# Designs tried in a protein design chat: VHH binders against c3ng28. Part 17

Target 1, 373 residues: c3ng28
Amino acid sequence: MLIIIRPSGEIALKSPRSRRNFEHTLANNIRSVIKEGKIWRSQGVLFLEVNDNNKNIEELSKVFGIASFSPVMSIKSYNNNLEDIINKAKEVFAEIVKGKIFSVRAKRIGSHNFTSLDVQRKVGEALYPFSRGVNLENPEVEVFIEIRNDVAYFYYKIIKGPRGLPVGVAGKTVVLFSGGIDSPVATWMMMKRGSIPVILNFNLGGSVHRKFVLEELSVLRKWSGGHKLKLFIVNGTDVLIKLSQIEKRNRVVMLKRVMYKVAERLCDKANAKSITTGESLSQVSSQTMTNLYVTEYGIKYPIFRPLIGFDKEEIVELARKIGTYEYSIKLPEYCAISTKARTSVELDEVLKDEENLNIDYEKVLENSEVIEI
Key: E = the ipSAE of ESMFold2; O = the ipSAE of OpenDDE; V2 = 0.75 times the mean of E and O plus 0.25 times the DockQ between their complexes.

## First folded at step 4 (VHH)

Design k09 (framework vhh_7mjh_2; at its last look DockQ between E and O 0.00; V2 from the best seeds 0.00; counts 0 for: pae E 17.9 > 2, framework grips, placed apart)
Fold by ESMFold2-Fast, scan of step 4:
Structure k09 (fold): chain B 373 residues (1-373), chain A 119 residues (1-119)
Amino acid sequence: as target 1 above (373 residues)
Amino acid sequence: EVQLVESGGGLVQPGGSLRLSCAASGFTVSSNYMSWVRQAPGKGLEWIGRIYTSGSTSYNPSLKSLVTISRDNSKNTLYLQMNSLRAEDTATYYCAREGMYLSDAFDIWGQGTTVTVSS
């Protein structure tokens, strides 16, 4: 079977060279996900030809860079004769429109002796006797005819893709991944903009924490456009033990600073140009504006916070849609960085504590477990 | 008074097994997250694992096959079962209270009990 894949509108707005590069990356990602058939570019769309019983077609709904896709029911070559298209449409769609209120949608590329409106009108007229009626605004079924030069494509399904940009076009970002509800959603949002995430996890919960982080990453892997996800697991509890030396009110912010400093070293190692976190403004005491300022002070890479303006309910809704929520809720609350009471920390005090602790961030990263998902 | 007292350490032959105990007073073990931590001579502290208020356990992935953490609520006591001991397991073993929030992590420690794997 043949599938018409329509790239995101944002890709179509790029220069011819950039558009080719984005479409090339998208085609490669589709090949990695589908793993069979042939894919090629044609006049602003991608065509994918696969076996008729392919169950993997629905996986295109998780490939960023796709606006929509349509399985093609039939193809008709014609010699600029509209009657051939009308007769084929009647053959293909008569059963589809039977007993239904319908509409015909036509698109045309190339030079023809007829318009898209001519196709819609004449095909609608030919199908009318089989139907229950026509309604252009609220039909029960829509049938589509897409004409490209001398070939007409007949389909009745338009399946929505996730849009965005192909994973791989925007470079790498190091994600501080807790395994809670927020960080998987932040990771998904960065993949939607074309970034390859490099996952850094500070393990605060041992084997149980590790298990559910891996489960969440297996879900995110389905959205990665076939790109493998690298996971670096740092022994976060050993770091937390060292923080027993400082005042309790400064511990959570200090743990965050250690995480950011190790992420900074991982950016250098992985050739990433940003750090991404799942932080939302004022969600917890460590995520007040003052504490975020203190946490990121002196970090040389941009900090991306895709969820900074999101409410908890919005994040949960996305986590359910993505498929990570059911695993995130199984992590112990202790693995999420939270405190009993709201506390603002002082930058100069935190910097003094940092100097006194003298943690070797490079060594912390060197002792990480590395897994490819 | 809030206290943790470890016991059960000593000399063990390589390949042997040992069970450490940690008796709590002044608070209830089942109401807190509880951890075991060790320190080998000349090295830093290494987290072994914890038991949650639910009774579920979680371990340092590098140590999971060697250790089991349990508790007896009626005795208000925490246990660490160690199997297949190696010379590298020679360390002072501590039990510690973590609480349920990071700000309260490792706020109460025992004095430690020494395990020596030799011969």
Scores: ipSAE 0.409, ipTM 0.764, lowest interface PAE 3.1, mean pLDDT 87
Fold by ESMFold2, look of step 5:
Structure k09 (fold): chain B 373 residues (1-373), chain A 119 residues (1-119)
Amino acid sequence: as target 1 above (373 residues)
Amino acid sequence: EVQLVESGGGLVQPGGSLRLSCAASGFTVSSNYMSWVRQAPGKGLEWIGRIYTSGSTSYNPSLKSLVTISRDNSKNTLYLQMNSLRAEDTATYYCAREGMYLSDAFDIWGQGTTVTVSS
């Protein structure tokens, strides 16, 4: 089977050199995901020739940078022979329009001795006897003919892709990945903007926590455009013990600051230029405006919070769409650090406690377990 | 002062058994949810299991057949029985008290006892 793949419209807005890079990256990502098949670029679209199976359709639907794609049938039409196009359209579309109100849409690339309207009119006339009528504004079914030079393509399905930009075009971001509902969604949103996530997990819940984090990343891997996901699992035991010395109501913010500081070192190591979290403003007491200010104070990389304006129901809807929700809800409560924090912690107190704790953030990172998913 | 002290670690041959103890002071073990957690060298934390105030237990599914958590209320002491030990069970073992709101993070943590499984 042959598939026409339409890149996201945002790619067409790029400079010519950037557009070529984005289209090349998209093509490479598709090849990484599909494995079998031939892919090539032609005049603003990609073509994928692959064995027919539903798995390829499902996988293609998760490649960022794709606006839509269509399985096609095609003929080569020598001398712009409109009769051959009409006859093939009847073969392909007669059963599709049977008993339905339909429309025909045609477009052309290249030089032809007919117009797109000629094609629409002639094909519409040929299909009309099978149908219940024509309505160009509100059809029950719409059939498409795309003539590119001497090849005519016939389709009636337009399968939506996830849009966005190809994973890999926007550099790397270090994601603080707890494995709850929010962090997988934040990871997905950064991939949609073309970022490669580098996953940093502070494991406080042992092998059970690790298991479900890995399962969530396995799901996210389906969206990564074939890029492997690098996971750094930090041993949090010594950190957790040191935090027991801190005023109980400050511990969540202090833990977040430790995570940000380790994430800074990982940004340096991985050549990432940002840190991403799943934090949402006011969702919990540790995420008030004041507490977010304290948690990021003095951090040298920008902190991206793609969920900052989302409520919980919106995040859950995305998590279900992505496929991570069912794993996120299986994490036992015993793996959570207390979410009770002062709604307004004191910056000077936190900074003084941090200095006294004297945590070696480089060593914490060096002792991490590294896994590629 | 609230404190947890683990003991009973040491060198054990493969296939052997070992019982770890966790002595609590400053609070009552039977009035709290208590857990065992371990950390192998160079690895992350692994939750082993919990004992509830009722005395019932819940275990990490991957470890359930290897471990038993119990307590002695008269000694205010938590125990971890480990059987059929393997080299991969080499770790530092910690006992921990869950926060008073039952779903919170561990608020009291011991210093750990090291178990080495080797010939």
Scores: ipSAE 0.000, ipTM 0.144, lowest interface PAE 17.9, mean pLDDT 84
Fold by OpenDDE, look of step 5:
Structure k09 (fold): chain B 373 residues (1-373), chain A 119 residues (1-119)
Amino acid sequence: as target 1 above (373 residues)
Amino acid sequence: EVQLVESGGGLVQPGGSLRLSCAASGFTVSSNYMSWVRQAPGKGLEWIGRIYTSGSTSYNPSLKSLVTISRDNSKNTLYLQMNSLRAEDTATYYCAREGMYLSDAFDIWGQGTTVTVSS
C-alpha cells in the first residue's frame, strides 16, 4: 500500500534549510515508528510504502509533524496521457461514487498538456454514469486526483494527523512528571512542539505510583516519534522526611522548589535547556502566581507551563485524547502533601528554609532510579 | 516460472501490417496491467500502450492511430496489432507486466521481438 503523507503546514513556512531538516526528521521518526516500509520525500510530501495498512494508519495518527495522510492508488501516465488518468479513475472510484452525489478534485504539479480543470471535467464525465449526480458545493463523496509529473495518485480518504512539529527538532526538556492528569498532557504538548522529554518523577506513592507512571509513559511513548523516553525516579519519601524539619505550611512549596532544583541538575546532565511542568494557574492553592514565582526563583533554565491557561476540563479532554486519563485518575494526588498549603509563601522564608535544609540536589539525582522506555 | 515470450516480429514492407504476440506463463495477463514498449536502434525506450485489467486501453498519442492492444484470456496472451508501418517503426518490441508499486515500474519483461520495416 502507498500512503501520501502531508507535513504540517508550518513546516512549509520554514526556510529551505529548516524545512529540509524538519522533513528529514519527520521521515526518520516515521521510519522508527513504522519499522517496515519504504519512505521517501518528493515535492513537499512524503511517500510511504507499507504492507500492513491498518496498523500503520493508527501509528501515523500519532506522529507529530503530520497534517494529514491518504492511502492512494497510483498509475504512471506516459506521454501526458489523460486517458490513463480517466481509466484509472474509473477503476478506483466507480464503486465509491456509485449511487452518490460526488465531486472530483484534481491538482497537478509539473508540466502537462492538460489542466486540473480538464482532469476534473473528464473524470467527472467518466464517473457520472455510475453516480447519482455531481455537486461541487455539497457532495456526498469527494474523490481526489493528484498528478505529480508522470504519476497520478488517486484517493478518497483523508486522515488527519496530529500536526505539530517532528519530535526531536526542538531539543530536550526535563519534565516534572507527577503521574497526575496534568503532567502527561504537558509532556504531550511539548512533544507536539518537537521536544524530546526527559522525565523526572518524585515517587511519593511507592510501587503503585511507579506502576502508573510507567503505564502513562508507555502511552506517551506512542507519541514520541520513535524516541525513547528516559525516566528518572527520585525517592520522594526521603525528600519529605527532610521537609519535616520546616513548617508544614511551607512544605508543599518547598517540595516543588526541590523538584525544580533537581530538575535543573538533570538539565545539565541531559543537555536539556528547559524544564516543563503541568502547572495551571490557580488550579490548586500551591499554584498561585506568588507561589509559582517563589518556586521558580533562581532557576537558570526556562520553565515551560503548557497548561498555565487551561482549565481542568480542557486538560481532562486532552488526557482522554492522549490516552493517559484512565491511568491518571487512579493515582492519588500525591502532591497534595498538605491540605493547608498557603496560597502565598514569602520568598525570604522559603530561601531561609532552603538554606537550613541544605539538600544535596546532585546526590538526590545520582541516587535516582533510571529507566528507559 | 514467470515469463513473457514475444513473437511475430520480422521483415515487413512499408504500409504493411503486423501482429505481435506475447505469451505469458506463471501469471494471468488479464489480472495485470500490461504494456508494449519498443526500442529503436540507438534510441531510448518508447511506451506504446497499455491494457488494463478491465480491458480498457490507453495509447501513446503519437501511435494511437496505428496500434491496437488486445488480449486473449483463454490463451493468456497479449497482442499488438500494428498497421501502416513505416521505416521509423523499426525496433525491438517488448511486452511487460507493470509492477504493483511505482518503484517496480515494469517488473517482468519479455526477450523482445524485432520488427524491421523496409522496402
Scores: ipSAE 0.662, ipTM 0.893, lowest interface PAE 0.7, mean pLDDT 94
ESMFold2 (binder alone), look of step 5: mean pLDDT 85; pTM 0.846

Design k10 (framework vhh_7mjh_2)
Fold by ESMFold2-Fast, scan of step 4:
Structure k10 (fold): chain B 373 residues (1-373), chain A 119 residues (1-119)
Amino acid sequence: as target 1 above (373 residues)
Amino acid sequence: EVQLVESGGGLVQPGGSLRLSCAASGFTVSSNYMSWVRQAPGKGLEWIGRIYTSGSTSYNPSLKSLVTISRDNSKNTLYLQMNSLRAEDTATYYCAREGFYLSDAFDIWGQGTTVTVSS
């Protein structure tokens, strides 16, 4: 079976060398998902030839770097005889247009003694008796004929891919992953831009929390382009005990600073150049502009917050689309530390608390559980 | 572990026929493009032909009338049938799995089996 894969438009805008590298990464990611077959470039698209019984074709809809793809129903070689194409179209598409209002779309590459419009008109005429009618603007079904030199390709599905860039082209980011609704969506957004996420989770909620984090990452693994997701789980209990030494109103921001500092060490270890969080501005008291400023103060890597300008409903809509929402909502409410933080903590006070706590961030990271998903 | 093992080579008289086998382990031959390649003494590699995932075949035009590539999916084995052998067909014959991307090299090769055509 042949599949036409159309890469994201952004890939086509790259220099020839960069475009080759992006297309090579995309092909490798497709291979990791499809697991067999052959792929090659042809006039702005990728052709993928697979066994007819391949069960992984649908997974192409979750490969970043793909704008769309179309399984080819039939292929017809011809000797510049339009009648061969018309007869094959009738054979292939008669059942598809049966009882429906349809349109024919033709695309032509190369030199021919007929136009795309000639193909559309004559194939339309041949299929009309099987159909309920033709409507070029709002058809119930579209059939496609793509003619490349002496070969015609027949298909009727254009399946949307997620677009974006192939996972692997943009380097690594350390994601502070809470397992709530927000951090899986932020992870997905970074993968869409071609980044490989390295997941850092502070387990404050025990085995139930761990279970749902793993389930969310299993969903995200389907979007990773075949890349394994590396998860570091930090036991947060010791950190919470140390936080009992400081004023209650500063504990949530200090916990976040610990998370950021451990993520910074993980960036060094994993050769990542950024930290990603699921934070949205003013969503909760710990995420005010002042508190975000205090939280990230002194961190040497850029902090990416893909959701910073998102409303909660927008994040929920994306979570449902990517498939993580059903697991995120099962995460139990953790009440060992109040989520009610001061909306404006004082930087100097927090830095003094940090000095007094003297947490060994490197050791915290070294004691993490490491899982590949 | 992924492996290809050729067998069936040996001495054959001019005009004779020979069938080479290539047993695969660790992967499925019907899920990959598979090729046969040969190397005559003192010469470079010469591509013989391939079998696609569909079971269709394509051949080097210079060899098309002399060879047939097939597979047995139940045995996970690739075959090369050679007829009307001539002295110039003397070579080491390899089966190979083609890389996923068309520009990629063959990613798995067999050890090779030697065919000698001599009276």
Scores: ipSAE 0.000, ipTM 0.372, lowest interface PAE 11.6, mean pLDDT 86

Design k11 (framework vhh_7mjh_2)
Fold by ESMFold2-Fast, scan of step 4:
Structure k11 (fold): chain B 373 residues (1-373), chain A 119 residues (1-119)
Amino acid sequence: as target 1 above (373 residues)
Amino acid sequence: EVQLVESGGGLVQPGGSLRLSCAASGFTVSSNYMSWVRQAPGKGLEWIGRIYTSGSTSYNPSLKSLVTISRDNSKNTLYLQMNSLRAEDTATYYCAREGEYLSDAFDIWGQGTTVTVSS
């Protein structure tokens, strides 16, 4: 089976040099995911030739950088004779339009003695007797003819891809991954923008927490464009013990600050240039604007918060779509230290607490468990 | 029902070695992450290290060269081996079961055993 793959519109808008680089990365990611067949670039699209297999279609639906793709039903070589295309369309599409209101969509690339409108009109006329009628606005079925130089491609399905950019084009980000509902969605959003996530998890919940983090990452691995995911698990227990020495109201912000500082060291180690979190503004008391300011104060890498403007319901909808929600809900809500944080902590007070705790962030990271998924 | 009982503490000379034991009842140590924690007089708690269900171990980097955690599944007992003890190692030592969920890092604690390093 031949599949026409259309790259995201953002890729098409890039300079010719950048577009080639992005399309090359996309082709390599598809090759890594599908692992079979032949892929090649042609005039703004990718062609993929594989065995007829529903699994390949499902896998393509999770490759970032793809706007849409279409399994090709039939191919016809011709010598610029429109009648050959009309006859082939009638042969291929008569059964598909049978008893249905339909429309014909034609696209043409190259030089021809006919227009796309000519193709649409004449193929429509040829198929009309088999149909229940034509409606260009709201048809029950659409049939497509894509003409590229001397070859016509016949298809009737356009399957939407996830869009975005190919994973690998945007560099690495260290994700502070709690395993709750938010952090898997934030990870997915960074992959959608072409970043390779390096996962940092502070284990505060033992073996059950670890199990569901791994299951969530197995789901996200399906969206990674064939890139393996590195997971660093830090034992959060020693940090929790140290945090018992400071004011309860400051503990949640201080824990987050420790997480950010360890993530900063992991950026150095992994050659990542940003930290990503699942935080949304004002979702909980620790995530007020003041507390986010205090949390990230003095961090040398940019902090990306893809969910900063999202409502809880929006995040849940995405988590269900991604497939992580069912595992996220089995992780308990964060309650390990303090069940409430003040909505506005004092920067100077938090910095004094940090100095007094004197945590060696590099050594905390050195003692992490490392897993590749 | 569920209990952890530490033993093996006492007076030890600087540079000496000591092995602490932690006997569990009411649950199986090999089915849980288990940790050792200490508290020196007048100071806060310090995490020493853990043993995973797999038998792998993880340590506080500042203590890694000085301690070894192990278990005997047949005796349902956790051990902490300490070498090259210094006066700073004087503390009450606790074994603890790590919680299955995030609600508390340690859901079961032992009563503690005191180690005094003197002279």
Scores: ipSAE 0.000, ipTM 0.167, lowest interface PAE 18.8, mean pLDDT 83

Design k12 (framework vhh_7mjh_2)
Fold by ESMFold2-Fast, scan of step 4:
Structure k12 (fold): chain B 373 residues (1-373), chain A 119 residues (1-119)
Amino acid sequence: as target 1 above (373 residues)
Amino acid sequence: EVQLVESGGGLVQPGGSLRLSCAASGFTVSSNYMSWVRQAPGKGLEWIGRIYTSGSTSYNPSLKSLVTISRDNSKNTLYLQMNSLRAEDTATYYCAREGPYLSDAFDIWGQGTTVTVSS
């Protein structure tokens, strides 16, 4: 079967060279996910031809860069003769509209001696006798005719894709991934903007923590456009032991600074140009504006916080949509407990603690477990 | 007043075994995450493993085959069993209490007990 894939509107608005590159990456990602058939670009869309019994078509709903896609019921070549299109529409759609209130939607690309409105009106008239009526605003079924030069495509399903940009077009980001509710959502949002995430996890909960992090990443892998996800697991307990030497009030912020400093080294190693976190402003005491300022002070890469302006309910809704929520809530208590800290730590105190601890961030990273999924 | 007291250290031959004890007072070990940590002369602190409130355990992967952590709730005491000891296991061994929040980390430490592995 033939499928029309419509790239995100943002891609269509790019320069010809940029659009070509984005569409090329999208096509490669689709091929990696679908694993069979033929894909090609044509006048602003992608056509995908697969076997009629392909069960992986639904996976297109998880490919960033896709606005929508439609399985094609029939194709009709014509010589600028609207009657041919009307007769084919009647043949293909009569059973689809039978006993239902319907509408006809037409789209036209190229030069024709008729308008989209002409197609809608005349096809509507031809189908009316089979239907229960026409309603352009609230029909029970919609039928579509997409005319591209001398070929008409007939379909009645438009399946929404996730939009965004193809994973791979925006470079790499190192994600500080806790495995809680927030960091998988932040990872998903960066993939939606075309970034390849490199996952850095500080393991504070042993083998059970590791298990659920891997399960969350298996869900995110379905959204990666076929790109494998690289995971670095650091033994976070060694860091906590060093942090026991400083005052309790500064420990959470200092732990986060250690995480940011190790992520900075991973950016160098992985050729990433940013660090991404799941932090939301004022969600917990460690995430006040002052504490975020102290946490990131002196980091040379930009810190992306996709969730900075989200409230808890918004993040949970998105986590459920993505499919990570059910795994996030099963994490061991130690990883899921809300962090406590002073709402405002002193920069000079934290920097002095950091100097005194003299943690070798490079060695912390070198001792990580590396997994590809 | 809360405190932890380690015991059972001493001189052992390479390949030998040793069991360390950590007696707690002023709080209940089964109500807290408890860890064992060591420090070799002139080196940094190294985490060995923990026991959760549930009684399950988690270990440093580098040491997993060599150590076992357990507790006796009736005696309010933690244990660290070490097998196949090597010269590099020479260190001061500490018992430490962990809090439920990251800011609590390791808030109560024992005085430590010294293990020397030598022929």
Scores: ipSAE 0.000, ipTM 0.392, lowest interface PAE 12.0, mean pLDDT 85

Design k13 (framework vhh_7mjh_2)
Fold by ESMFold2-Fast, scan of step 4:
Structure k13 (fold): chain B 373 residues (1-373), chain A 119 residues (1-119)
Amino acid sequence: as target 1 above (373 residues)
Amino acid sequence: EVQLVESGGGLVQPGGSLRLSCAASGFTVSSNYMSWVRQAPGKGLEWIGRIYTSGSTSYNPSLKSLVTISRDNSKNTLYLQMNSLRAEDTATYYCAREGRYFSDAFDIWGQGTTVTVSS
């Protein structure tokens, strides 16, 4: 079977050189995900020729950079013959429109002795006797004919892709990944914008927490465009022992500063240019504007917070769509107790505590467990 | 009356093995996350490992091949088995009850037991 793949509209609007590079990355990602068949670029679209329909449809639905795709039938080298197109449309679509209200949609690229409107009108006339009628605005079924130079493509399914940009075009980001509901969604959003996530997890919940983090990353791996996900697991207990030396009210913000500082070192090591978090403004006491300011103070890299303006219900809805929600809710209670921070800590107190603790962030990172998924 | 008492420390030759015990009173070890922590002379605290309520364990990667944490629920006692001891393992060893993630790092500590690795 042949599938026509339409890249995201943002890719179509780029310069010719940039568009070619994005389409090249998208084709490589599709090859990594599908692992069979042949793929090639042609005049703003990709064609994929494969043997299996259902598996490939599901896999393509998770590739960022795809706006939509359609299984197609084709006629090759028809020499601008509209009659051949009409006859093939009748053959392919007669059963599809049978007893239904339908519409014909035509697109044309190249030089022909007929217009898209000619195709729509004549194919519509040929199919009308099989149908229940025509309605251009609200049909029960739509049939499509896309003519590209000397080849006509026939389809009646347009399957929506996730849009966005191909994973790999935007560089790496280090994700502070808690394994809760929020951080998998933030990771997915960065992949949607073309970033390769490097995952940093501070394990504070032991083997059960580790298990569900791995399961969440297995789900996210399906959305990664074939890119492997690198996970760094830091033992959080060592950090908690250090934090027992400072006043309780400052510990949560200090823990987050340690996480940010270790993420900063990982950016250097992994050649990433940003840190991503799952934080939403004012959702919990540690995520007030003042506490976020104190947490990120002095960090070298930009901090991306894709969820900063999201409500919890919006994040849950997206987590269900992604497939991570069922694993996120199974995290132990210890991992969820992050809300007892002071809503406004003092920057000078926190910086003084940080200097006194003198944590070796590089050593914390060096002692991490590294897993590829 | 909540307390932890470590025992089993002492002098050990390099390459030797040692088993430390930590007896709990006033609470149940199987109902809490429990950790072992050490402090070498002139150095900071170093986390060794923990045992979860499930009985699963997690270790400092630098020490994972050298130590094993276990517990005996009937005796309400935590253990640290150490093998292939080196001079750099000379430290005071503490057992500690882990508090909640953000409010309490470690809420109950033992008095410590000293291990000296020397010939």
Scores: ipSAE 0.000, ipTM 0.268, lowest interface PAE 13.4, mean pLDDT 84

Design k14 (framework vhh_7mjh_2)
Fold by ESMFold2-Fast, scan of step 4:
Structure k14 (fold): chain B 373 residues (1-373), chain A 119 residues (1-119)
Amino acid sequence: as target 1 above (373 residues)
Amino acid sequence: EVQLVESGGGLVQPGGSLRLSCAASGFTVSSNYMSWVRQAPGKGLEWIGRIYTSGSTSYNPSLKSLVTISRDNSKNTLYLQMNSLRAEDTATYYCAREGRYWSDAFDIWGQGTTVTVSS
């Protein structure tokens, strides 16, 4: 089977050098996902040739950098002959349009003695007797002919991909991954922009928490373009013991500062240039503007918050679409420090507490469990 | 002149209670983080706890069930209430003003007041 894969429109708009690099990464990611067959670039698209019984084709729907893909039938027309195209269209599409209102869509690249409109009209005329009629605006079925130089491609399925950019083109980010609803969605959004996530999890909920984090990452692995996901699990118990030394109202913000500081060290180790979180503005008291300012104060890497402007309902909708929601809702509520956080903690107070706690962030990271998914 | 003067130390029996006072002059205690620190004979300094500008408090976990820090803003005075005193609590107790930024150590110390726990 032959498949036309159309890269995201954003890739098509790049300079020739950038486009080549993005298309090369996309092709490599597709190879990692499909694992067999032949892939090559041609005039702004990728062609993938696989065995007819390949069951992995649907996985292309989860490869970032793909706008759409279509299984195709093809013919070579050495004479640039419209009649060959009409006859093949009739052969391929007669059963597809049978008893239905249809339309023909044609695209053309290269030099021909006919136009796209000629193809649409002539193929439409040839298929009309098999159909229940033509309607260009609201057809029950659309059939497509794409002519590229001396080859015509015939298809009637356009399967949508996730768009975005190929995972791997944008470098690494360390994700503070709680396993709740938000952090998997934030991870997915960074993959969509081409970043490879390095996952940092502070385990506050024991083996049950660990289990659901791993299940969520198994779902996200399907969206990674074949890239392995590296997970660092920190034992949160030791951190919670240290946090018992400070005022209850400041504990949540201080826990987040510890997480950010350990993430900062992991950026150095993993050669990542940013930290990503699932925080949205004003979702909870610890995520007010003032508390986010205090939480990130003095961190040397940029903090990406893909969900900063998202409503709870928007995040849930994405989590369901991604497939992580069913696992994230099963995380124990006991992961949070059950204290009423201040909506506005004092920066000097928090920084003084941090100095007195004197946590060895490198040692915290060194004692993490490391898993590759 | 910025000064801290501790008082209230003395002899106390095991299991007893004691309240130390620290009178500040030349600055306002409610505008600064204030700490209590102690030093047992022949040992290093041990931090007891602090009171923040907000009036909230934070304690050394080893001591939090035994001590309470408070202040009286009208008297510009810091207090340390100690309960269930043990022989190991014998030390010189200092009140100290914390530096404004996290890089600063304690910038103003009192002279200290000695607490001796013995029968």
Scores: ipSAE 0.000, ipTM 0.116, lowest interface PAE 23.5, mean pLDDT 83

